# Miniprotein binders against Uncharacterized protein slr1840, part 28

Target 1, 371 residues: Uncharacterized protein slr1840, of Synechocystis sp. (p73408)
Amino acid sequence: MRQILIAPDSFKGTLSAGEVCQIALDVLAPEFDCVAHPLADGGEGTLEAIANNLDGQWQTVRVQGPLPDQTVDACYLWLPQEETAVIEMARASGLPLVPVGEHNPEIATSYGTGELITHAARRGAKQIQLAIGGSATNDAGLGLLMALGWQFLDSQGQSVGWGGQALGKVAEIIPPVLNAFPQVTVLCDVTNPFYGANGAAQVYAPQKGADPAMVQRLDQGLRHFARVVREFDGFEINFPRAGAAGGMGGGVAWALETKIESGFTAIAKLTQLEQAMAGCDLVITGEGCFDHQSPQGKVVGGVLELAKKINKPAIIVAGQCQLSQTVLPNVLKIFSLVGPDMPLEKALQHPQTALKKRLVQVKQYLIQSQN
Below, E stands for the ipSAE of ESMFold2; O stands for the ipSAE of OpenDDE; V2 stands for 0.75 times the mean of E and O plus 0.25 times the DockQ between their complexes.

## First folded at step 8 (miniprotein)

Design p4 (from p0 with S45L E46D Q71Y)
Fold by ESMFold2-Fast, scan of step 8:
Structure p4 (fold): chain B 371 residues (1-371), chain A 82 residues (1-82)
Amino acid sequence: as target 1 above (371 residues)
Amino acid sequence: SDEEILRKIAEQLKKLLERAKEIIEKTGDPREALIVLFEAELLILDARYLALETGNPDLIQEVDRLLNELYRLIEDVRKKLE
């Protein structure tokens, strides 16, 4: 019997990766030996995809929110077999947690994300996967580092406090004395540097509530902090990816010697996707790209590249097919949810039925190929 | 009307189910029967889409009942493949 790996992304806004896998199993599993392997790119649905693949345990912790007077209940995923915690910073320090009209990256802090890391370490984590999308902050991870025992002092020897406004005040750095921390891997798909025209403040601070004057103050704060770090231990914090999450990419890489990986790469390694794929005859992957102008996602692209590397054929089930020239040679066929029998509006209104129809066609295709 | 479309789909479904039965009786090949039953599944899913668009709970329930009957038949054929 053919062995099939079902390794999709979520159909964003309609179906989770887990729901896609369940529909595929319901349609295909009776005729084929199927293995579900839901995936994500480090954004929405990441914790759910990992939990479904690795039997994770949800942990809820009351932590500091992005605003100084805010407390939030934030969930992270504990994976006991892997001794790994998976943390989304947005659940503790994210934009959605800030009330409309109160977005302010000069005061927003990443401290709560550091409290999640501390809780995970005490739980027994040896590794932490930290997804840093959706941040409310432009504090270079200073709040996170303070929660881990780092001290940042101004010229009067007092704590600089929280928020992006604190960066320009740092005169002295005091690392924690006897803290062994888990190895942190940051999941990041942006390449922006720490400061400058393409840096954290200039590119991302406006969506976090910054006006042009505030953007300039935040960028100057990042530049000042970069100088202080260089004077402290010679580290150059202004590198590609360092600008992620208001400079947190740079801050944690410096302070915690963090690995930085694409979200897909980190999740693929954590879930042993290449090993799972090697054990199968064929891979089915997909995503709900219903916007005609949206490019192929990083999950589908990553799955196809891995399948090509180990000589496995692939089938794509997607919301819409765009360009044939973007398809790798190992792709046998593409099944689009949107087609002559299923207009876009109908697929969006009834995504489960649309997906089931295409998976029945995949089933027919596969059975006919055995004759 | 939606009811006329569903009636025509039900008639076509009956013909596909009869063909699947004849394939089993004539050749004994469950795989050929499954291919015909999967064609019937696509037809019922088209009917389900139409029922969902009407928002009529009775039509949706009727189509879901037909899907369940089809899945029972598919399961019976699959057991013959063991």
Scores: ipSAE 0.280, ipTM 0.761, lowest interface PAE 3.7, mean pLDDT 87

Design p5 (from p0 with K26L L34F R78W)
Fold by ESMFold2-Fast, scan of step 8:
Structure p5 (fold): chain B 371 residues (1-371), chain A 82 residues (1-82)
Amino acid sequence: as target 1 above (371 residues)
Amino acid sequence: SDEEILRKIAEQLKKLLERAKEIIELTGDPREAFIVLFEAELLISEARYLALETGNPDLIQEVDRLLNELQRLIEDVWKKLE
C-alpha cells in the first residue's frame, strides 16, 4: 500500500487547505495510506493550516485595531511544544477590519500587531512567526514597535503618533530599556523595497485607500524614516522585501533584527514538511491557480523543489494551469479542475464537487500505475 | 558632488540591467532576474530622488529613461512567469 502525503495550499476564495486535505482523504484514504499536511504561503489561511498540522491553541486578545479609537479581538496561534507563536498581522492591523470608505494608510496603525507580540512573549514564546500579508498600514511597523516600547519623537520632543503620516515627523529614536523579545521571523513573499517606484507606498498604498497625492506623501515619509534610521545606527532599511506590509518588513528587520523568509519556507520548517515527505512514497499538492514559475505558485513550487531534492514523485491538482508550457521535474501528472468538462464559473460555484471529480481521476491514475 | 554620485549610480544601474537581460536570455529562469531587477529598483529610486533634488533636467531625463527600461524588463519577467 503506497503512503501518500497530501500537501496542498488553499484554493484562494473557494477552499481552505484543510478542506482540500479532507476531500482528498475522503476520496483516497480507502485505497491508500494518506497523511494530511495542509500548507500556506504566509497569507490568508496560514494559522488554520498550521493548526491542522500541529496541536495549536488559539489565543484571543483585545488589541488596538488599524484605526484610532478602534479595538478588535484578534486571535493568534500558540504552539506549546514548539514554544512558538504564529501571528497574522491582518487579524489586528488588516485591511478587512477597516469599514468601507474609511481606508486611510496615513492614519492606520500596526500597534495592535505589537500588542499580540507582547502577549505571545508573556505567554512564553521563544519564537514568533509573523505573517504580514493583508495589512491596512503604511507605517513601516512604527505602531508595532511603539507597542514593544520603542519611542519615536518629533522635533518638539513629542510622540509622532500613529500612521504612515508619522514617518515624516521622526526626529529622534529611543529604543526600549528592555529589548528582550522572542526571535521574530517575518513571512513575506513580495520583493518590494522600502520606498521608490516599486516600494511600499507606490505599489500597495492605493489598495489601502491612498490617492496619488497621499502616495507621494507616504513615499516621502518612508524615505525620511530611512535616512533617520541610517543616521541612528547605520542600518540600510531600503532592501528587497523591506516594503512588505507598508514597510513593516524593513522596520522590524532593523529594530528586532528579524529574518525575512518566504512563507512557504518558514511553514515547511515549522511543520517538518521534508521529514513528512521522506516518510511517504508520493506527494499530492495543489492550489487554485498554478504556474511553477509564478510567484503565486510558491507553495506548490516549494513542495516540488523539496520532492525533487529527496527524489519523491509528485502529482499536482490545480484549479487552473498552463501545463502545456511547463515541463516540471518529478511531476507524474497535473490534474486541472477547470477544463472542457468543467468551466471556470462552474468550478467556482461548486469547488468541492470539482475537486472531488479530479481526485477520483487521481485515484484511478494511481490504481492503474500500481499495475 | 551630487552629479558625480548620480553618474556613478547610473553606471551601476546600467550594469544591473544588463545582468538582468543576460539572465532572462541565457538561463531561462526569470526568478533569478527578479532579484537583480529589484536591486536595480533600489538604486534607481534613490537616483530619481537625488536627481529631482538637484533640479538638473538632463540627469532627471537620464534617470527616467533607466526607470522606463527597468519597468519594461520587470514586465517581461512577469510575462515569462505566466
Scores: ipSAE 0.000, ipTM 0.127, lowest interface PAE 19.9, mean pLDDT 81

Design p6 (from p0 with R19E I35L E39L)
Fold by ESMFold2-Fast, scan of step 8:
Structure p6 (fold): chain B 371 residues (1-371), chain A 82 residues (1-82)
Amino acid sequence: as target 1 above (371 residues)
Amino acid sequence: SDEEILRKIAEQLKKLLEEAKEIIEKTGDPREALLVLFLAELLISEARYLALETGNPDLIQEVDRLLNELQRLIEDVRKKLE
């Protein structure tokens, strides 16, 4: 009997990766030995995908929210066998937590994310996977670092306080004496530098509530902080990816000596995707839309690169295919949810039905290809 | 009150320092105590600030004793890791 690894991303806005796996199991498992391996890219659905893959325990902590007078109940995933915590900063410091009309990256703080890290460390975490998408902040991770014992002082020797506005006030940096903490890996798929035309403030602050004048102030704050860091220990904070989450990518790489990895790469390593794929005859992967512009950056692209590396055949189930799809190595067939028998509108309204119908066709294809 | 919060922080700090000592004594590897010492360092900064604000001489003295104990343990660990 063929052994099949079912390793999809979510169909964003319609089905979670876990739901995709369950539908595939329901259709394929009677005829094939199937292993579910739901994936994510470090964004929406990441904690849920990891929890479905590994025996994860949800931890809820009351922490500082993105606004100074806000407290939020934030959850993170504890993986006891891996001694790893998986934290999404957006659950403590994210844009969705800010009430309509109150978005303000000059005052929004990442302090609560640092409190989650501290809680995970106390739980026994040896490693922390930190997903930094969806931030409300432009504080270069200053709040997070303050929660971990770092001190940032102004010219009068007082704390600079919270928010992106604090960056321009930093005159002195005092690290924790011991500076011991779990190993932190940041999950990030953007390449923006810390400051400048393509930097954190110029590109991302507008969606966080900044008008043009505020964007300029925030960018100047990031430039100032970069100079202070360079004077402190010679670190060049303005590198590709440093601009992620309002400069948090740069701040934590500097202060915590973190690695920055793509979300897919970190999740694939954590869940041992390569080992799982090697143990199977074929992989089925998929996502809501197959994007030909960046195949290596997507979950499907990552799965396909890995399948090619270890010489495993793949089947793709996509929400829809572009008319000029690329011929992909090791791909046996691409199945689109949208087709002559399933118009786009119907597939969007009934995604479970559309996916099930297409997986029945995958099943028939696999049966017919057996000699 | 700040005084009540400080007493609770001091108690937690004492537990962390005792845990660090036990780890060092049992394993002989000071690196295994580093995380606990780091967490104690986070608390001592808050405890020191609150102690000064209370103006209570006994609490200030107790926090200073805990700070000195933490600093001695950190120094011992650093010397052993050389």
Scores: ipSAE 0.000, ipTM 0.192, lowest interface PAE 20.6, mean pLDDT 83

Design p7 (from p0 with E22L K26Y I35F)
Fold by ESMFold2-Fast, scan of step 8:
Structure p7 (fold): chain B 371 residues (1-371), chain A 82 residues (1-82)
Amino acid sequence: as target 1 above (371 residues)
Amino acid sequence: SDEEILRKIAEQLKKLLERAKLIIEYTGDPREALFVLFEAELLISEARYLALETGNPDLIQEVDRLLNELQRLIEDVRKKLE
């Protein structure tokens, strides 16, 4: 019997990676020996994917929300055997927590994310995986750092306060007396620099509520903060990925000396994906792409690169995509959820049914291909 | 109209190709550009069909330019994965 690793991403907005795995198991398991290994790219579904692979314990903490007068109950994942916490900043400082019409990156703070880090450290975390997608903020992680004991003062010697507007006011930086925190790895799949035309404010602040004038103020604040950091200890904060989460990528890399890596790479390493794949004959992977503007995840690419490295064949199940075979070594076949028998609207309304139908075709293909 | 739809697709293609270039330049990881390039590959086939149906030489030429740029980027990534 062939051993199959089912290693998909979520189908964004429709099916979780765990749901994809369960449907695949239901279809394939009678004829094949299947192992579920749900994945994520550091964005939506990351904590759930890791919890499904490892014995994770959910921790709920009351923290500062993205708005100054807001508190939220935020969950993070504690992995006791690994002494590792996995934190999604969006659960404490994310755009979905802000009511429609109240989005404002000049006042939105990442302080609550710092409170989660503090809680995890007190819990006994030696390492933190910090996923920074979905932020409401453009504060370069200042709020997060303040929660960890950093002080940022204005020219009058008073705290600059919270939000992206605070960046332009920073005149003095005072690090905490004890900077003994867990090792932090930031999970980040954007390449944007800290400031400029392709920087944090110019690219992402509009979706967080900024009009053009506010975008310019936020970008100038990031430029000012970069200069102050450079004067403080010589660190150059304007590097690729530094713009992630309103500059948090840069801020924490500077202050906490974090490693920044792709979400897929961190998750694959944490869940031992390469070892799981080596134990199987074939990998089935996939992700959803139901329109031309949906962000493509990096999970399928990462799985395929790893499969090529260890010489394993792969099958892709995708929402709506015509992938080129010339750049996908080791790919046996690509199955699309959307097709003549399953129009886009129906697939969006009944994603479980659409996926099951394609997995039945995968099963038929595999049975027919056994030589 | 078909020309209006095509112009919107062409603008989206330009954005995807620029995003792919930034990913290649900044990360050095060819896998990270693959999905942006495949999204562009899906759109370019539709754009090509619409351009031919309009019979507009300027639109046909613009789509051909975008196709050539896409093929060049795909070949660059393919060589890096070898």
Scores: ipSAE 0.000, ipTM 0.170, lowest interface PAE 19.6, mean pLDDT 83

Design p8 (from p0 with L42W S45E E75R)
Fold by ESMFold2-Fast, scan of step 8:
Structure p8 (fold): chain B 371 residues (1-371), chain A 82 residues (1-82)
Amino acid sequence: as target 1 above (371 residues)
Amino acid sequence: SDEEILRKIAEQLKKLLERAKEIIEKTGDPREALIVLFEAEWLIEEARYLALETGNPDLIQEVDRLLNELQRLIRDVRKKLE
């Protein structure tokens, strides 16, 4: 009996990776020996995908929200066997937590994300996976660092305070003494530098509530902070990925000596995807892309490259995506949810039914091909 | 003039691209190389705008060539990072 690894991304806006796996198991497991391995790219569904793969324990902590007078109950995932915490910054410092009309990256703080890190460290974490998508902030991780005991002082010797507006005021940096601090890995799929035309403020601050004048002030603040960091210890903060989450990528790489990994790479390593794949005969992966632009996601791409590396055949189940079987020679077939027998609107309204229909076709293909 | 400014920017861009290649060859540090390439990216945006204003097809073609080389180098260096 062939062993099949089911390693999909979520179908954004319709099905979680876990739900995709469950539907695949329901269709395929009667005829095949199936192993579910739900994945994510570091964005929506990341904690849920990891919890499905590993024996995870949810932790809820009351922390500072993105706005100064806001507190939130934020969850993170504790993995006792791995001595690892998985934290999504957006659950403490994310854009969805900001009320309509209140978005303002000049005042939004990442302090609550730092409180989650502190809680995880006290819990006994040796490793922290920090997913930094969905931020409300443009504070270069200053709030996060302040929660860890870092001090940033202005020219009068007073704390610069919170928010992106604080960056331009930093005159002195006082680091804490951190003994036995966990290793932090940042999950980041954007490549933007810290400041400039393609930097954190210019590219991302508008979606966080910044008008053009605010964008200019925020970018100048990031430039100022970069100079202060360079004067402090010679670190050059303006590198690719440093702009992620309003400069948090740069701030934590500098201050905490973090590793920066793509979300897929970090999750694949944490869940031991390569080992799981090596134990199987075939991989089924997929995503719910329902447009014709940039169809191959980070998860599908990563799974396919890994499968090619270890010489495993793959099948793709995806929405209305323009994918080619010649992209990688190990791809046996691509099954699209949307097709002549399944219009886009019907697939969007009944995603479970659409996916089940395609998985029945995958099953028939596998039974008849045998090779 | 815009044409004189553009020629100076093009010369600076060529020097930055060569420096990025030297960093890759000598240190092998992709992050150090990308810092230089992003400096070139800021200059190429200004060069593109000025080239369009001059309406000079030779200058527009040269800037497009430099942009293509820059984008290829950035892609190659990023592969070494993840």
Scores: ipSAE 0.000, ipTM 0.098, lowest interface PAE 24.0, mean pLDDT 83

Design p9 (from p0 with Q12E E39Y R78L)
Fold by ESMFold2-Fast, scan of step 8:
Structure p9 (fold): chain B 371 residues (1-371), chain A 82 residues (1-82)
Amino acid sequence: as target 1 above (371 residues)
Amino acid sequence: SDEEILRKIAEELKKLLERAKEIIEKTGDPREALIVLFYAELLISEARYLALETGNPDLIQEVDRLLNELQRLIEDVLKKLE
């Protein structure tokens, strides 16, 4: 073995995928020819992982924040060779941008995310990858669409304004004059419908500051908007995944005719992961345990599926695992971060040290297996 | 809260176990289910720790039931491979 692909996800809340790659390079590169290929599932750290793989260009744009009187400097990633922009909606319209005590999905707007899309289109983007995790909003992407030139009017012919509270006021929809927008692919790993007991407002609005009464108002707004959209052009907005990001999944699928993909699938395709893996003798992958993501959206699973498909051996560095290497095809060994020598508490307090310790063991394993 | 997080993990574990059963039923290769079972194993370790931290007997019991179901599925798959 001469060439090793290091293709990890982040270790949730502790280490970025880039940091995992750097630690692995520091340990393994003196003895092996290593290629770093940090990955993500479409959530936090996605732009950084892609930028490290594709020599991306950071774009900073001053846009509308999630609150009406807020502006933010939001970054997105421009990939000139791919003619693709990668946008995380949370950087313009995300929950972390809202000050403690100010969370309110009735007024929070996705307008700034639409401004990022507009900027990317002007830059020359032919494709946009839109990651929609971490939203502060329950506005069905209404703000985003307004930034793209859509008009939503109330019964008096005035703009409905911003926020989830605007949805229940929509009486007329006027699409933009220009219809030449980049192809948008939404990166989404949740299956929630637009409205109802398992819908956007009922499931996600509480974490965005909604009390039970507000949740009911927001859900009614989404139901009203769904009816207006159906009357406008016959589109049924209440489908699985439409509830993502306060209904943005539904709104952009309707208005922009988006494709919806799992985060890992989109990122693996964009970064040419299969080709990178084919060029190496061995793959080292890993991620932290504790995740609500679909199994299909998980990075390690996707890497292992690809490794099996092209018959490449893999090593996993991850949390506690009781499964032996014999139960996973093409997996040579699983190295658990947490073990008798590294209790969970200590690993959480010193994640870099814990990971380095396991990678030293990976290095020793690889040297011994070469003999 | 730890209880809220744990309930979400339990729901995800149930989905993973159902997905594994579906794969085993439909595919000619039982190894296809092992990746899903691997995820369930990573989650169950954290779920067990959090359940103990909550001190809630109902949550501890639910996590133990999911752990037992996971172990039985792994054993069933391993038997099919041999």
Scores: ipSAE 0.000, ipTM 0.237, lowest interface PAE 15.5, mean pLDDT 82

## First folded at step 9 (miniprotein)

Design a1 (from c4e with K12E E45R; at its last look DockQ between E and O 0.01; V2 from the best seeds 0.00; counts 0 for: pae O 12.9 > 1.5, placed apart)
Fold by ESMFold2, look of step 9:
Structure a1 (fold): chain B 371 residues (1-371), chain A 82 residues (1-82)
Amino acid sequence: as target 1 above (371 residues)
Amino acid sequence: DLEEQIRELLREAEELIKQYKELTEQGRHDEAQIVLFEFELLISRLRYLALELGNEEIYRKAWELLLKMLEIVKELEKQLSD
């Protein structure tokens, strides 16, 4: 084995994908040549994963935060050679930006995310990769669209304002005429429709601070907005994935004529994962998965599917993994951080030590396999 | 003071039209696209402010500027198709 691709997800809550790669490089060198290829699935950590694989320029912009009286410094990744900006909405409109006890999707706005898109457009971006995980909002992207020049008016001809509360007030839509904004692709793996029992409000608004009465108001607002959009141009906004990020998936798909794409697929394409894997003899991938009820993540699954497709063997390193019970034809071995020699509590308190211990075992396994 | 803001936006809109025409004449199409984007945001704001004030003359002027820019854009597209 000459070259090993280290292509992990983050171990969420403990180690970034980049930290996992660095520990692997430190442990496996100099015996093995390792190439770091940290990955993400379109959630938090996506910008860092792409920045590790491509030359990009971090851009920091002071924008509107999720609360109306809040500004934040938010960053995105500008890729000038690709004429592409990669934006995580959570950095401008995310739930972590809202103080505990002030979560309120009826007032939270996506306007700051639109301001990031505007900044990227001014930089010359022709493409936006928009990761929409971790939002504080349930406004269907109204704030974002207003920043891009859309106007949403009530029956008196006044702006409906921001937040989920605005959706039910919309009577008139005034779009931009020139369509001068960049092409947007939404990165999303959530399948929820726009409204209804499995929709944005019912499923996700409670996590954003909505009590049951607010959930009902938000769902009715989404239904009303869907009706106004249908009357406006015939678009049926209530499709799978449309409910992502409080209806952002549906709103931007409708208004910006964009597609919704798997986060892993988009990141793998941008970072040229297949090319990197083709140049290796073995792939090591992994994820935190410390909770026994967590299914295999989309990064690990995607890496394994690709490795199978191009006939590359793989090793998995995970916090706790049930995959040893499954037939995985290209997986040589699975190493769990948690085990008799590393109890869960210790692994969570000392994740770098736990990972190093397992990677030493991976190294020993690989050395023995050469004999 | 809102009236002063609107007058400033109208001046900026006319300047953006001039910049777009100059950049396209110089073959600087990427920069021209950025100017077009700025123009769209500015004109959308002007039309909204005109509605907020109930001022039909400001709304008409913003529409006239938009049509002027559209004519320039359409002329460029027609030349490329030929």
Scores: ipSAE 0.538, ipTM 0.842, lowest interface PAE 1.9, mean pLDDT 88
Fold by OpenDDE base, look of step 9:
Structure a1 (fold): chain B 371 residues (1-371), chain A 82 residues (1-82)
Amino acid sequence: as target 1 above (371 residues)
Amino acid sequence: DLEEQIRELLREAEELIKQYKELTEQGRHDEAQIVLFEFELLISRLRYLALELGNEEIYRKAWELLLKMLEIVKELEKQLSD
């Protein structure tokens, strides 16, 4: 019996990676022995994907929300065997948590994400995987760091407060007396610097509620903060990826001396994707790329590269795959959800049905290939 | 013409709002989610273009549309939970 690893990304906006796996299991079993290995890029669905792969415990913590007057019940994933917490900042400090009309990156705080980290540390985490997508904030992680015991003071020795507005006021930095703090790894796939034309404020603050004047203020705040950090310890915070999550990438990397890693790479390591794939005869991967402009999913690319490295054949099931089969010799076939029998509109309307239909074709192909 | 592109995107955004409502009212939630995603991408692009042009009016309009959609989403979600 051919053992198949099903290692998809989420079909963004339509199906979770877990749902894709379940549909694949339902279609391909019992003829094939299938192992579900849902993946993520550190974006939405990351916790769910990991929870499906590893024995995890959901932790719910009441924390500060993105707005000063807001509290939220935020979940993170505790992995007791790995002594690892996986935290999505969006669950505490995310854009979806901000009520309509109240988006304001000058006041939005990452403090609640810091509270999650603190909770995880108290729970015994040795490692923290921090996904920083979907932020409501442009505070350079100041709120998060304050929750961890950092103090940022203005020229009068008072706390600068919360939000992007605080950045330009920072005159003094007081680090916490941290004893054994878990190692934090930031999961990030953007390459934006901390400030400037391609920086956090200029690129991402608009989607968080910033008008052009606010964007300029936030960028100046980031520039100021970068100067203060440089004066504090010589660290240059204006590096690629530092602009992620409104500068949180830079702020956390600086303060917690952490690495910023690709979401896929970190998740693949955490979930032991290579080992799982090595145990299988074939890998099926896929993504929900429906637009020509959607960058190729890092998950699918990563899976294919890994499969090539360990000489495993691969099948791609994608919404619209622009990949030529000729790109990777180990790719047996590409199945697009969209086709003559499934218009884009219909595939978008019925992603489960579209996926099922293609997986039936995959099944048929695999059966025929065994004969 | 960037201004023309922006006007087209604004029209498309309004159409997506209508489509989202219609799909949701029809119980076609999966389709509605796609429309919502398309709308979010469109608004993001619209805001970016507006910033490039330095057109605060268009930027504000894009936000107003986003807020309108989010309000609709919230209202419809509430109706489905009731």
Scores: ipSAE 0.000, ipTM 0.194, lowest interface PAE 12.9, mean pLDDT 86
ESMFold2 (binder alone), look of step 9: mean pLDDT 79; pTM 0.722

